# Miniprotein binders against q9h3h3: the designs that were tried, part 286

Target 1, 235 residues: q9h3h3
Amino acid sequence: EDGFTAEHLAAEAMAADMDPWLVFDARTTPATELDAWLAKYPPSQVTRYGDPGSPNSEPVGWIAVYGQGYSPNSGDVQGLQAAWEALQTSGRPITPGTLRQLAITHHVLSGKWLMHLAPGFKLDHAWAGIARAVVEGQLQVAKVSPRAKEGGRQVICVYTDDFTDRLGVLEADSAIRAAGIKCLLTYKPDVYTYLGIYRANRWHLCPTLYESRFQLGGSARGSRVLDRANNVELT
Key: E = the ipSAE of ESMFold2; O = the ipSAE of OpenDDE; V2 = 0.75 times the mean of E and O plus 0.25 times the DockQ between their complexes.

## First folded at step 22 (miniprotein)

Design zB3 (at its last look DockQ between E and O 0.83; V2 from the best seeds 0.84)
Fold by OpenDDE base, look of step 22:
Structure zB3 (fold): chain B 235 residues (1-235), chain A 103 residues (1-103)
Amino acid sequence: as target 1 above (235 residues)
Amino acid sequence: GSRELKREVRELILKAWLLIFKAMELANKGDVSEAIQVLREAADLFQEAAKLAQKAGDDEMAIKALEMAAAVLEWIARLLERQGNEDEAKQAKERAEQIKEKD
């Protein structure tokens, strides 16, 4: 596992969000151009800072694909943060249910399946599969981190609109597995990031809601999904 | 050169975000005064990043860095208000407004 704390990975992600993105937008670009775009900007070769000889001459934060149904909605993050601070001062118990209710109230419902892969062919192939699934409408939106430090893993993020919609989260896992991805997946709501809730927090809140493990010869989904909060298999 | 300056800008931005997450952890522990101090450092790093970005000809990043500095100062103001430090909260808000007007 990358020696980076969850805080360092979150800081790197937020810093990357400030740089320009390489985007394929299926709403405005024909699906027939996807293969050429993937060939032009393979994630293993695109560099975070636009290194000499890379496909990009300027810094790139993310490589992303937007599906036909993609609509960016971040909700009321400031209202969420204010409500969270007020909750802490109230002395009321803080539970996963409390965070879920805060997220719903402020419309901060986005979450993502995460996979970490070493740079190279396997990463580029996995990304191509995900990008195709997004363009085909099986997934809404995905992004991949560019190549940064030598030997560093890259992350693919596959988003769902609502982390409280268990069916939608499971459907995204199924689509990722159908794209041929066999690595471990973890699902994290964005609300936990915005509130600074990481591993070993004082409330013992788990920021990872789901874990997906690939299964050979299993159900039509090709994975076992564990609810980490309840320690229950969903599939 | 411009490339080295652009890298330095991103290093400052990364450090600023690390401080933001540290501040969130501190605030979550109830160490609000320490969180405010850490956020002040983050705001200063974003302002420094903006100045370097402008020198590098990266105007888009300069604007984004200033926007983040302002957002952090507004957060500081909210935390100060909760502590009953209204005068310092007002100063933080005024500083955030001054940053937004220069963009």
Scores: ipSAE 0.878, ipTM 0.949, lowest interface PAE 0.4, mean pLDDT 92
Fold by ESMFold2, look of step 22:
Structure zB3 (fold): chain B 235 residues (1-235), chain A 103 residues (1-103)
Amino acid sequence: as target 1 above (235 residues)
Amino acid sequence: GSRELKREVRELILKAWLLIFKAMELANKGDVSEAIQVLREAADLFQEAAKLAQKAGDDEMAIKALEMAAAVLEWIARLLERQGNEDEAKQAKERAEQIKEKD
């Protein structure tokens, strides 16, 4: 809705990171157990704080699925932040290229496709499709927020390991659509979150790199993917 | 009870994160002195959250909150060094190290 809402959502996400997660880890758990796990922990019913009647009795920050190839790599976030602070005082111009190089230098390359859905069947169905795609190897890692309050939107995050690899980002979009997802997707590199860059800023940086819209035209399901920084359609 | 205390801990953690993002906004505008003041408040809230979490028997959250308090103090130290405030930067680093030694 507005700029302060983005900061609040970011703060809630970071606070959630600090709580325990409910994880299906394909590296240690057979794929045949996924359907039972999904039925036990639907994101529309798992509560953020472990409310009575919830499937979880303790706080849950995130519900996540790790693919067989998942290798966690947060990169040098502290070095990134220090270099950013130095750059702001240096007098050098700050451009999308400058920020891209900073992310490469410090190995903070992860990014995510985001979708926002209300609690209910659509959310649980979308999550199940994404989780299966991760376990089957079409996607690497995904998470979904638990229910924090009735009727509030929840978020599914589908991660890619390198936002500078446009082809890899577009392949992830394609895998999301193949899982039956029709809603609007936005792609955000993690580097922008770590530097506090969300919307309008004095450098005119575009923290949402891509926007994906489901396309029914023609004979096949697909996406219209817009490069937000250059205002050019990629598909 | 313990469940009420654990919820209060999460409220403090959320407030601390809101202050962190406010500080990032201030620093990105060039208001570094104000950002430092806001970060000191965030570090204090993380330490308060850690004490409350220990009282609730939530040791994992207490450790994470102390780690976050230390990280915020290290960030404060970096900003103070860039301002030339070496004595205050050393004090922030020492406070961060004392927090990490405890748990």
Scores: ipSAE 0.798, ipTM 0.914, lowest interface PAE 0.6, mean pLDDT 88
ESMFold2 (binder alone), look of step 22: mean pLDDT 87; pTM 0.865

Design zB4 (at its last look DockQ between E and O 0.70; V2 from the best seeds 0.73)
Fold by OpenDDE base, look of step 22:
Structure zB4 (fold): chain B 235 residues (1-235), chain A 103 residues (1-103)
Amino acid sequence: as target 1 above (235 residues)
Amino acid sequence: GSRELKREVRELILKAWLLIFKAMELANKGDVSEAIQVLREAADLFQEAAKLAQKAGDKEMAIKALEMAAMVLEWIAKMLERQGKEDEAKQAKERAEQIKEKD
């Protein structure tokens, strides 16, 4: 595991969100152009700062693909944060159920499957599979981090609209596996990030809700999904 | 050169976000006064990043960095209000407004 804390990765992600994105939007761009776009901007070659010889001359925060059904909705993050502060002062118990209810109340329901891969062919191939699945409507939206420091892993994020919809989360895992991805996947709701809840928090809340492991010869899903909060296999 | 300045801008922004997450952790521990101090440092880094971005000719990043500085200052103001520090909260709001007017 890269020695970067979850906080450092979150800070890098937020900083990257401020830079321009390279986006393929399937709502406005024909699917037939995807292969040319993937060839032009392979994630292993796109550099975070627009280094000489890279496909990008300017800084890039993310490479992203938007599906036909993609609608950006971040919910009421400020209301969520205010409610969270009020909850802390109330002395009421804080549980995963409490956070789930706060997320629902403020419509902060987005979550993502995460995979970390070394730069190179395997990353570019994985990204191409994910991008195709998004354009084909099997996934809603995905993004990949550009190449940063030498030897640093890149992250692919595959989003779902609702982390409380277990079926939707599992369907996204299935689509990722169908795209040929065999690495470990972790699922994280965005609400935990917005509230500053990371590993080793005082409430012992796990920000990773699900873990997916590839399984050879298994069910049609090609993975085993573990509910980390309950330590129960879902598949 | 312009490229080096652009990199420095991003390093400052990253440091500012690290401070934001540190402040969130501190606030979650109940260390609100320390969280406010850390957020003040984050706001200052965003303002510095904006100045460097402007020097580098990166107007879009300069605007975004100023917006973040203002947002952090507004957050500080809300935290200060909750502590009953109304005068300090007002000063933070006024500083946030001054940043928004320069855009």
Scores: ipSAE 0.858, ipTM 0.945, lowest interface PAE 0.4, mean pLDDT 91
Fold by ESMFold2, look of step 22:
Order: structure tokens, then sequence, then C-alpha cells
Structure zB4 (fold): chain B 235 residues (1-235), chain A 103 residues (1-103)
């Protein structure tokens, strides 16, 4: 009944990062080519290992779209990792505030909204909507996992530049909802990923800062967003 | 054929990452020496994956797998230094440098 554990999902993501990606890069490719590219590489049909009959003949780790304004900056990841190691040996307590301060100090500020969908039309439609939002400049960068296992869900990641900028994070949530996505969204700062901190960790940290649940607020589509770190509802 | 080898490479890489997470769990329990042994196994698997990736013609994955093996050995060296085992830490660092030079 249960799917992969958090550790297996994390290991799959780390392994996928090492493989080649299928990328539509709006910085170098005209926007008019996007629809053809989406039709060639639907995420429900792109296979992790290049299975016979799939549009890719070689392994693919991720399918990604880079927007015109995308400027990758992971920050001082090596300095972050060194400071994390020193902190673990210091005996000082590790808290969500400690992680936030490490991320600020080392400028590792990016984060991502995550959504999990089964392979099929809904996944491909959601991805296409997000990809168009990226190319149009409403979002900066997104990726989606390829199909790996029958019946398994795939993940779409929508990045934001600064997890401490709550307005920017909420604007990205709004753009995702505008693409017609109604499933649960969870937000995870990249600092947790770079330190290998997942759901089962000894510090009892929660790598998910925000949850977004679709709901109609009056006559407009909206989200109910919960701040998991402070256990307070936003919006 | 080449596709079977490339799939085997990805299985080795996944297993190596699972060992990294196992080692982190062991270290959290205070079993640091056992965590180091598990990390040595992860480094070995990344090197094995690199050899197989080279045979499959996947030069980019071979390079990345070797870089991961070297990174794991550098982590091992830091853990050994913390235990005061400076000679073993030096050997782990030297192995990491040898792997980087083979790129």
Amino acid sequence: as target 1 above (235 residues)
Amino acid sequence: GSRELKREVRELILKAWLLIFKAMELANKGDVSEAIQVLREAADLFQEAAKLAQKAGDKEMAIKALEMAAMVLEWIAKMLERQGKEDEAKQAKERAEQIKEKD
C-alpha cells in the first residue's frame, strides 16, 4: 500500500540529478518551439532509463524548463556544508532557526514547491501549464521527474529564488494554481536537500516549510497555506 | 548491450546513495566507526559505477560517479580526523585525490 520511503525517494532524486536532463531553455530557444517540445517529451511517456517505445533512447534524470530570467545561483553550498559539519560536532542544538540562519549566512536561499501526480493526462497537462508559465515569465524554473515505475507518482518541482521571501513563495503558489493545479503542494528550501536532511532525521526537523491546499475563497480560486515551521496559517 | 549496462550503472548509483543515508543514520546513533565503513562501501560502488559507465560509453556519468566517490572519501577523512585518526584520514584524502586525477 505504501510507496517508497522518504529515504528511497531522496536517493532516487540524488541519483537522477547525476543523469542528463531534457531541457527547454527559453534563454536560447524561441518560445514558439515550446508546444512542439512539450508534445515530444510528455513526462508521462519520458522514461527514466530510456525504455523501448519512449521518446528518449537514453536515461533521463529530469525534464526541465528554464525561463528567460533564470540565473542559477546555488550560493555557498560548500561553505554551508562545512558549517553544518562544524555545528554537528559543536554540541549546540540544531533547530529550524539554526538551519534558516545557515542558509542566510551562506546565501543558499532557493526553494521549491513540490507536487506529486500519477502518470497520465493530468500530469502532462499540469506540466505543460507550468512550462508555459515559466516561458511567459510568471515562474523562473521548473522540473518534472520522468516515468520510472508503473503506478508510481511523478514529481513536479517549481523553484523560487528566496524561501525567506514569503510573498515571492506565495506568488509562485498562485501561479501554479492559475495553471489549474488543485493537488496538495509542499514547499522545501534547497538547504535541506544540500544537507541531506529528509523526513526521517535525528533533529526532528521538518523539511517542508509550507503546505498549500486548494480551496475556493469566495468567487476566486485560492490556497490555504500553512507555515509548518511555526504552525501558523498564512493567507 | 549498452542499455543494460547503463541501467546497471544507475542501480549501483542508487545503492551508493542508500548507503550514504544508512551511514548518516548510524552516525546519528553514535556508531561513527560503522558509519565510516558503510561510507567506504558507498565510495566503492561509485567507483564501480564509473567503470561500468565508461564501458557503456557514458563518459559524463563516469566522471560524475568518480567525483561522487572522491566526495565521499573526503567526508570519511573529516570523520576520521574528528576521531583523531589522522593517518587514516590522510589515506582517505590521498585516495580521493587519486580518483580525481583519473578523470
Scores: ipSAE 0.632, ipTM 0.875, lowest interface PAE 0.9, mean pLDDT 86
ESMFold2 (binder alone), look of step 22: mean pLDDT 86; pTM 0.864

## First folded at step 23 (miniprotein)

Design hT1 (at its last look DockQ between E and O 0.89; V2 from the best seeds 0.80)
Fold by OpenDDE base, look of step 23:
Structure hT1 (fold): chain B 235 residues (1-235), chain A 80 residues (1-80)
Amino acid sequence: as target 1 above (235 residues)
Amino acid sequence: SKTIEVTVTEETSPEEVAERIVKALKEGAEKVRLTAYGREAIERAWEAITIAAKRLGHRIVVTIEREDGKTIYTISLEKE
């Protein structure tokens, strides 16, 4: 268990967001070029800092694929942060409902399914499946972390536009499962990241809203999605 | 198998709907179907489901469907 605090992992993710990204944009690039791009930049070989012999000579924060319908809308993150500071100063109780209302008010509604995979063929194959699903319009946008020097697990993030749209969250899980992904998935709203709400926070807020487990012969979706806070299975 | 249908509006009490869900499932209904129109009603329906889940003390299964601007929640007990 790599003893990195949730804060350290968050700082690394923020630093990675500021470095150059390797992007395939389906809005400007023909879908027929995707296979060549995937072969050129396999996530297991792309290195965070552009190590000798890697496909990249410069630092890479993320490898990403944008779908044809992708429109970047982060909402009012600054207004969200200001409202969050004011709320903390007020001493009012902070609940998951409070964060949901803040997110709605400031239009900060994006969230992501997360999967963690060891570097290698399984990661590259998983990423290729996700990238195809994005280019085919089954998913809007996805990103994968490059290989770290320490050889830790890489993360694939698959985004949805609205974490409050439970059906949209479920549809994205189904598309990920249809792409052949069988690992554990966790869903996290971006509002929790923007507000610095990590595991073991002082408000006892769980940043993971949903968990998806692959199931053979179960639901038509090939997964079981659990709302962890409410102990509700979504199908 | 007995299905109970409930329409949820912006004026509907989540607590009252939760009581209806719990009662129906305890009385042997196989499913409870909530229909909600618009964002507020959809969230009230979800709140009712979460209250009902807590009162039942065991996992419930919820299917979500969207049709003609309405959201339909179908609630059942987890099959052993």
Scores: ipSAE 0.775, ipTM 0.925, lowest interface PAE 0.4, mean pLDDT 90
Fold by ESMFold2, look of step 23:
Structure hT1 (fold): chain B 235 residues (1-235), chain A 80 residues (1-80)
Amino acid sequence: as target 1 above (235 residues)
Amino acid sequence: SKTIEVTVTEETSPEEVAERIVKALKEGAEKVRLTAYGREAIERAWEAITIAAKRLGHRIVVTIEREDGKTIYTISLEKE
């Protein structure tokens, strides 16, 4: 089930990436229009394939908000993929350090905080808070999946531009918490996604670098961020 | 208030820095501060931290700051 599930999820993600996205782009759209857009396209009501009664009549792969300072730059993904193939045949060890160096060399440095929520008010409220943080400049870009199955969980992805910039990753976590988000967050570098490396991979790599848990009355960050693989708390 | 200061460069051995971190904390230092400038040094400092964490067998707490273009990692043992 793990292998089948991973292959199916990868195919679904690629299809969603290639389908139309609903985008609020702060670089070209006034911030005063955001609330109307959020009300028109709540993620709990936007359907993956444009079901009857949904606000969208066409398939939607993702709902996204681009901040005014967002610079889309996925880096040298083709070179990364070629170097990954070469690495696999080279006899060199495949480790988290090797993956990090490939990402640095090919400038594929983005990563994302992830949260999973069921459709409904909590999801729509969380997305609205994140979208506002993006438009206000506290975050760069975020996306949320549409409703694909009745009762299925949806995902909000909040991107950072450099997973090796650990302070920047922590600052994004703080901005998410300041938007009122209290659920569990996990952080994953995009390099793993571009190489098709998920939790059940044959190299036993862990694509999740950090977990963030809301902490009432905590330090200035309002959360506890843990690198579980190394048993390190980041503040 | 005993803090051990270490400057990490792109020529610094992460293993040697990790040994310094472990020794300092086991000998009762409250904190170890690593200062690094530039991507290579920053990654060597982080590598040293991860090596030290494994050797200590305890959760460590790392405070991350940026000052004058440098990254500062301040390391302490999680208090039980």
Scores: ipSAE 0.753, ipTM 0.919, lowest interface PAE 0.6, mean pLDDT 88
ESMFold2 (binder alone), look of step 23: mean pLDDT 84; pTM 0.816

Design hT10 (at its last look DockQ between E and O 0.86; V2 from the best seeds 0.77)
Fold by ESMFold2, look of step 23:
Structure hT10 (fold): chain B 235 residues (1-235), chain A 80 residues (1-80)
Amino acid sequence: as target 1 above (235 residues)
Amino acid sequence: SKTIEVTVTEETSPEEVAERIVKALKEGAEKVRLTAYGREAIERAWEAITIAAKRLGYRIVVTIEREDGKTIYTISLSKE
């Protein structure tokens, strides 16, 4: 059942990636315009296909904010995909380590912290905090899904540029918490997305590297970050 | 408080470092500190940590710091 559910959600996510995005780009848009933009396009009201009464008249796949320092570098995705196909036919074991080496070899190093929230004030408030952190330079890139026709939880993705830079991943978690986010976060490297590897895959790979749970006291970072596969807590 | 120091390079065996981590922590060292410079050494250090974690069978805590261009992994057993 996980396989069917994951396959369906992956197809919907890919379709959203290919549809138009609603973007606030701090590299070309003054920061003073951010608050008005956030008020005009709250993610709880921006609809996937431009429903009547929506602030958008056209389909929106994602709502995104690009920071001043955003420098996109997906790496050698085509080479990665070719090497992945060769690996599958080689008979060599497919493990989290081999995926990491493929990602390093082809410089496909980006990843993201994910959070899921129901439509409404809490989602819009969380997104506004993240968007401000991006424009102020504490985070580099974030996106949030629009509201689906029938409702349901929406996702905020906060990107990092190198999942092997574990200190950088922890710093992004800290910046998210400083923006007032208290919900569960999970971290997924983009290599899994580019190769179409989802939760119920035939290799039993887990695309989630880390879980972050808000911690009210005791931690300098404001959260507890756990690598569950290796039973390692990162600080 | 006893801290065991290990420098990890591109030539270092992750398995040997993992054995040192496990031995030190089982013998009562409070911390094991790995210092690594450059991507290959940093990934070998991480590999050693994951091997050690599997062999120990207990949750470990890894503190990550950057000092003078080097990555420092400080490893201890979880007190929880």
Scores: ipSAE 0.768, ipTM 0.924, lowest interface PAE 0.6, mean pLDDT 88
Fold by OpenDDE base, look of step 23:
Structure hT10 (fold): chain B 235 residues (1-235), chain A 80 residues (1-80)
Amino acid sequence: as target 1 above (235 residues)
Amino acid sequence: SKTIEVTVTEETSPEEVAERIVKALKEGAEKVRLTAYGREAIERAWEAITIAAKRLGYRIVVTIEREDGKTIYTISLSKE
């Protein structure tokens, strides 16, 4: 691990969310332009702050692809945060079930599969596969972090609309595997991010709900998905 | 029976279903199939699965299928 605290990584991700994004939007741009866009902005070469010689001259927070069916709906994040503060003040026990109920009540249901890759051909190839899957409608939306000045791993995030829909989460894993991705995947709901619940939090909540491992000759999905909290394998 | 069938409704007790899952698997059933109709039944079925997994103390495998108006969970023991 790159030695940064979970809080530092979260602060960097939030700062990146506020900077300009490089977006391919399949709702407004023909799919035939995707290959040229991918060639112009390979994530291994796009730099966070627009370094000299990079494809971008300005800071870039994320590189993203929006599918034709993508509709940004974050739900009631403000109401969620207020309810979370009230819950903490009440001294009531906080469980994964509590967070799930808060998420449902405020319609904050998005989550993401995460993969971490070193900069280079493997990252750019992985991103190209994911971007095609989004434009072709197998996935709704994905983003990748630009190259940091200090180097390190870049992250690809592939979103699903509802982390409580276990089948939808599994379908996204299958689509990622079909795109040729073989690395470890972890699934995290966005509600944990919005509430500042990271690794080693005081409530002992694990923000990673699922892990996916590639498996040769296994299930039709080409992966083994583990529910970490319950020690249940999903197929 | 190699496969035990259980229908889960919004009135079904997750604990009772969990007991049936555990009993069936301990008695040598290869699979337990839960059929749930609607969101509440789906969550009750999942709760039953998690309770059963905890009681068994080892990893179980769950296949999820969605058909017209129903979700089907097929439960088996892990081969590992």
Scores: ipSAE 0.720, ipTM 0.908, lowest interface PAE 0.5, mean pLDDT 90
ESMFold2 (binder alone), look of step 23: mean pLDDT 84; pTM 0.809

Design hT11 (at its last look DockQ between E and O 0.90; V2 from the best seeds 0.75)
Fold by OpenDDE base, look of step 23:
Structure hT11 (fold): chain B 235 residues (1-235), chain A 80 residues (1-80)
Amino acid sequence: as target 1 above (235 residues)
Amino acid sequence: SKTIEVTVTEETSPEEVAERIVKALKEGAEKVRLTAYGREAIERAWEAITIAAKRLGYKIVVTIEREDGKTIYTISLTKE
């Protein structure tokens, strides 16, 4: 059940990437307009297909906020995919290290912290905190999925530029925690998404590199980050 | 010494550094500090940490600091 759910969520996310986005771009829009935009498009009310009575009449793939320093760079995804196919054909062992090297070679280095929340006030409040942190320059870019017809959990994605920069990953976790987020966070590189590597894959690769748990009175970062593959706690 | 210091370069073997980490911690060092200069050394240091963690068989804590173009990893054992 958990594996099918991860593949389904990934397919839905890829389909949503092709639909129109509701974007607040801090590079072109004054920060003073953020609160009005958040009030107009609360993610718990924005619907995937523009249902009657929703704030959106047209389909929405994602709701996103771009920070002042945001620059879209996806790297060479096509080259990455070709190299991945060649690697599979070669019969060489595939390890997390192999994927890291492929990602570096093709400059596909983006990754994201993920949180899943039920529709409602807690989601909208979490999104507002993240959006402010992006506009204030503590985070570069974030997106949230709109409400589905069937309900279910919505996902907030907070991106980092380089999943190989462990300090940058930790800094983003700290900024998310400073925004008041207390739920479980998982970190996933985009390279795993582009290569179709999900939970329970045939290579036994874990697509989640890090797990962050909120901690009161602990480290200066307000969380414990676990490297799941190596059983190392990062502080 | 309560803290063992190791400098990691682009020529440093991750396996050798891992052995030093494991030895230091088994001998009662409270902390091992790795200093790495440049991207390659940073990755070698991390590889050494992961090898050491596997050899120890228990969870370790790593603090990461960046200062003046160097990365410092401070390794300690969990009390749990």
Scores: ipSAE 0.709, ipTM 0.899, lowest interface PAE 0.5, mean pLDDT 90
Fold by ESMFold2, look of step 23:
Structure hT11 (fold): chain B 235 residues (1-235), chain A 80 residues (1-80)
Amino acid sequence: as target 1 above (235 residues)
Amino acid sequence: SKTIEVTVTEETSPEEVAERIVKALKEGAEKVRLTAYGREAIERAWEAITIAAKRLGYKIVVTIEREDGKTIYTISLTKE
């Protein structure tokens, strides 16, 4: 059942957000320490709840790298949520355009490229490449989920500060590809998460704006980025 | 080059721009280039593109560039 699955995943993500994070913060930590940190905390071995034998003895919600320019700002989430409730009772159509305008009005503009990888060398290698890109300034901030006991797929999230800045979103995609990442990427604005709008929502909204596929031979950005809802390819 | 140029402002009708995009591409223009400065104009230009894509029924290719503080959307059709 799709609705139960989405609600359960949202609750798990919220719990992870509130648990301690393992953070490499380039604003306060020399870049020369990054490789040692990556070796100490590979995402395939850091466990969600601090299992015996893992590098962490305490729960870890996320493993993150903050770039020099990272400035956290979630915007007016409370005002966004209140305006969303008012919109729902107004009888007006709910469309991707109305969600975008709501996000702009309340400055809830962040979004993220996502990739899902199985635990192991490929995950750890991909994360290391992303982390280096963040510390070197090509990306702003990224996080990766820790390992679950059953060893399911883990997610790397690479954030951008404004999902309406489509060139900035494409530039982040390009930086991810330059770090050697060839798997499928999907882009999701945070506004959908804050409003509880998931894949199987009653408004039939699609929280995924773009899909990125690696392109052999290379365009200027090294990928083919699609907005399937509008039948538009971005380059 | 058969490129149609359109300047989009915060006062511009996305519907009118969409009609221009559709007409130009159906009449054989190779590309339509929209130039926009500022968030409102950029979003109106994007809205026009999405309206045009729905009317055409074909996949649209959009190249996005930034030049001297302006956003440039270059629109073409892909045969598929």
Scores: ipSAE 0.686, ipTM 0.888, lowest interface PAE 0.9, mean pLDDT 88
ESMFold2 (binder alone), look of step 23: mean pLDDT 85; pTM 0.819

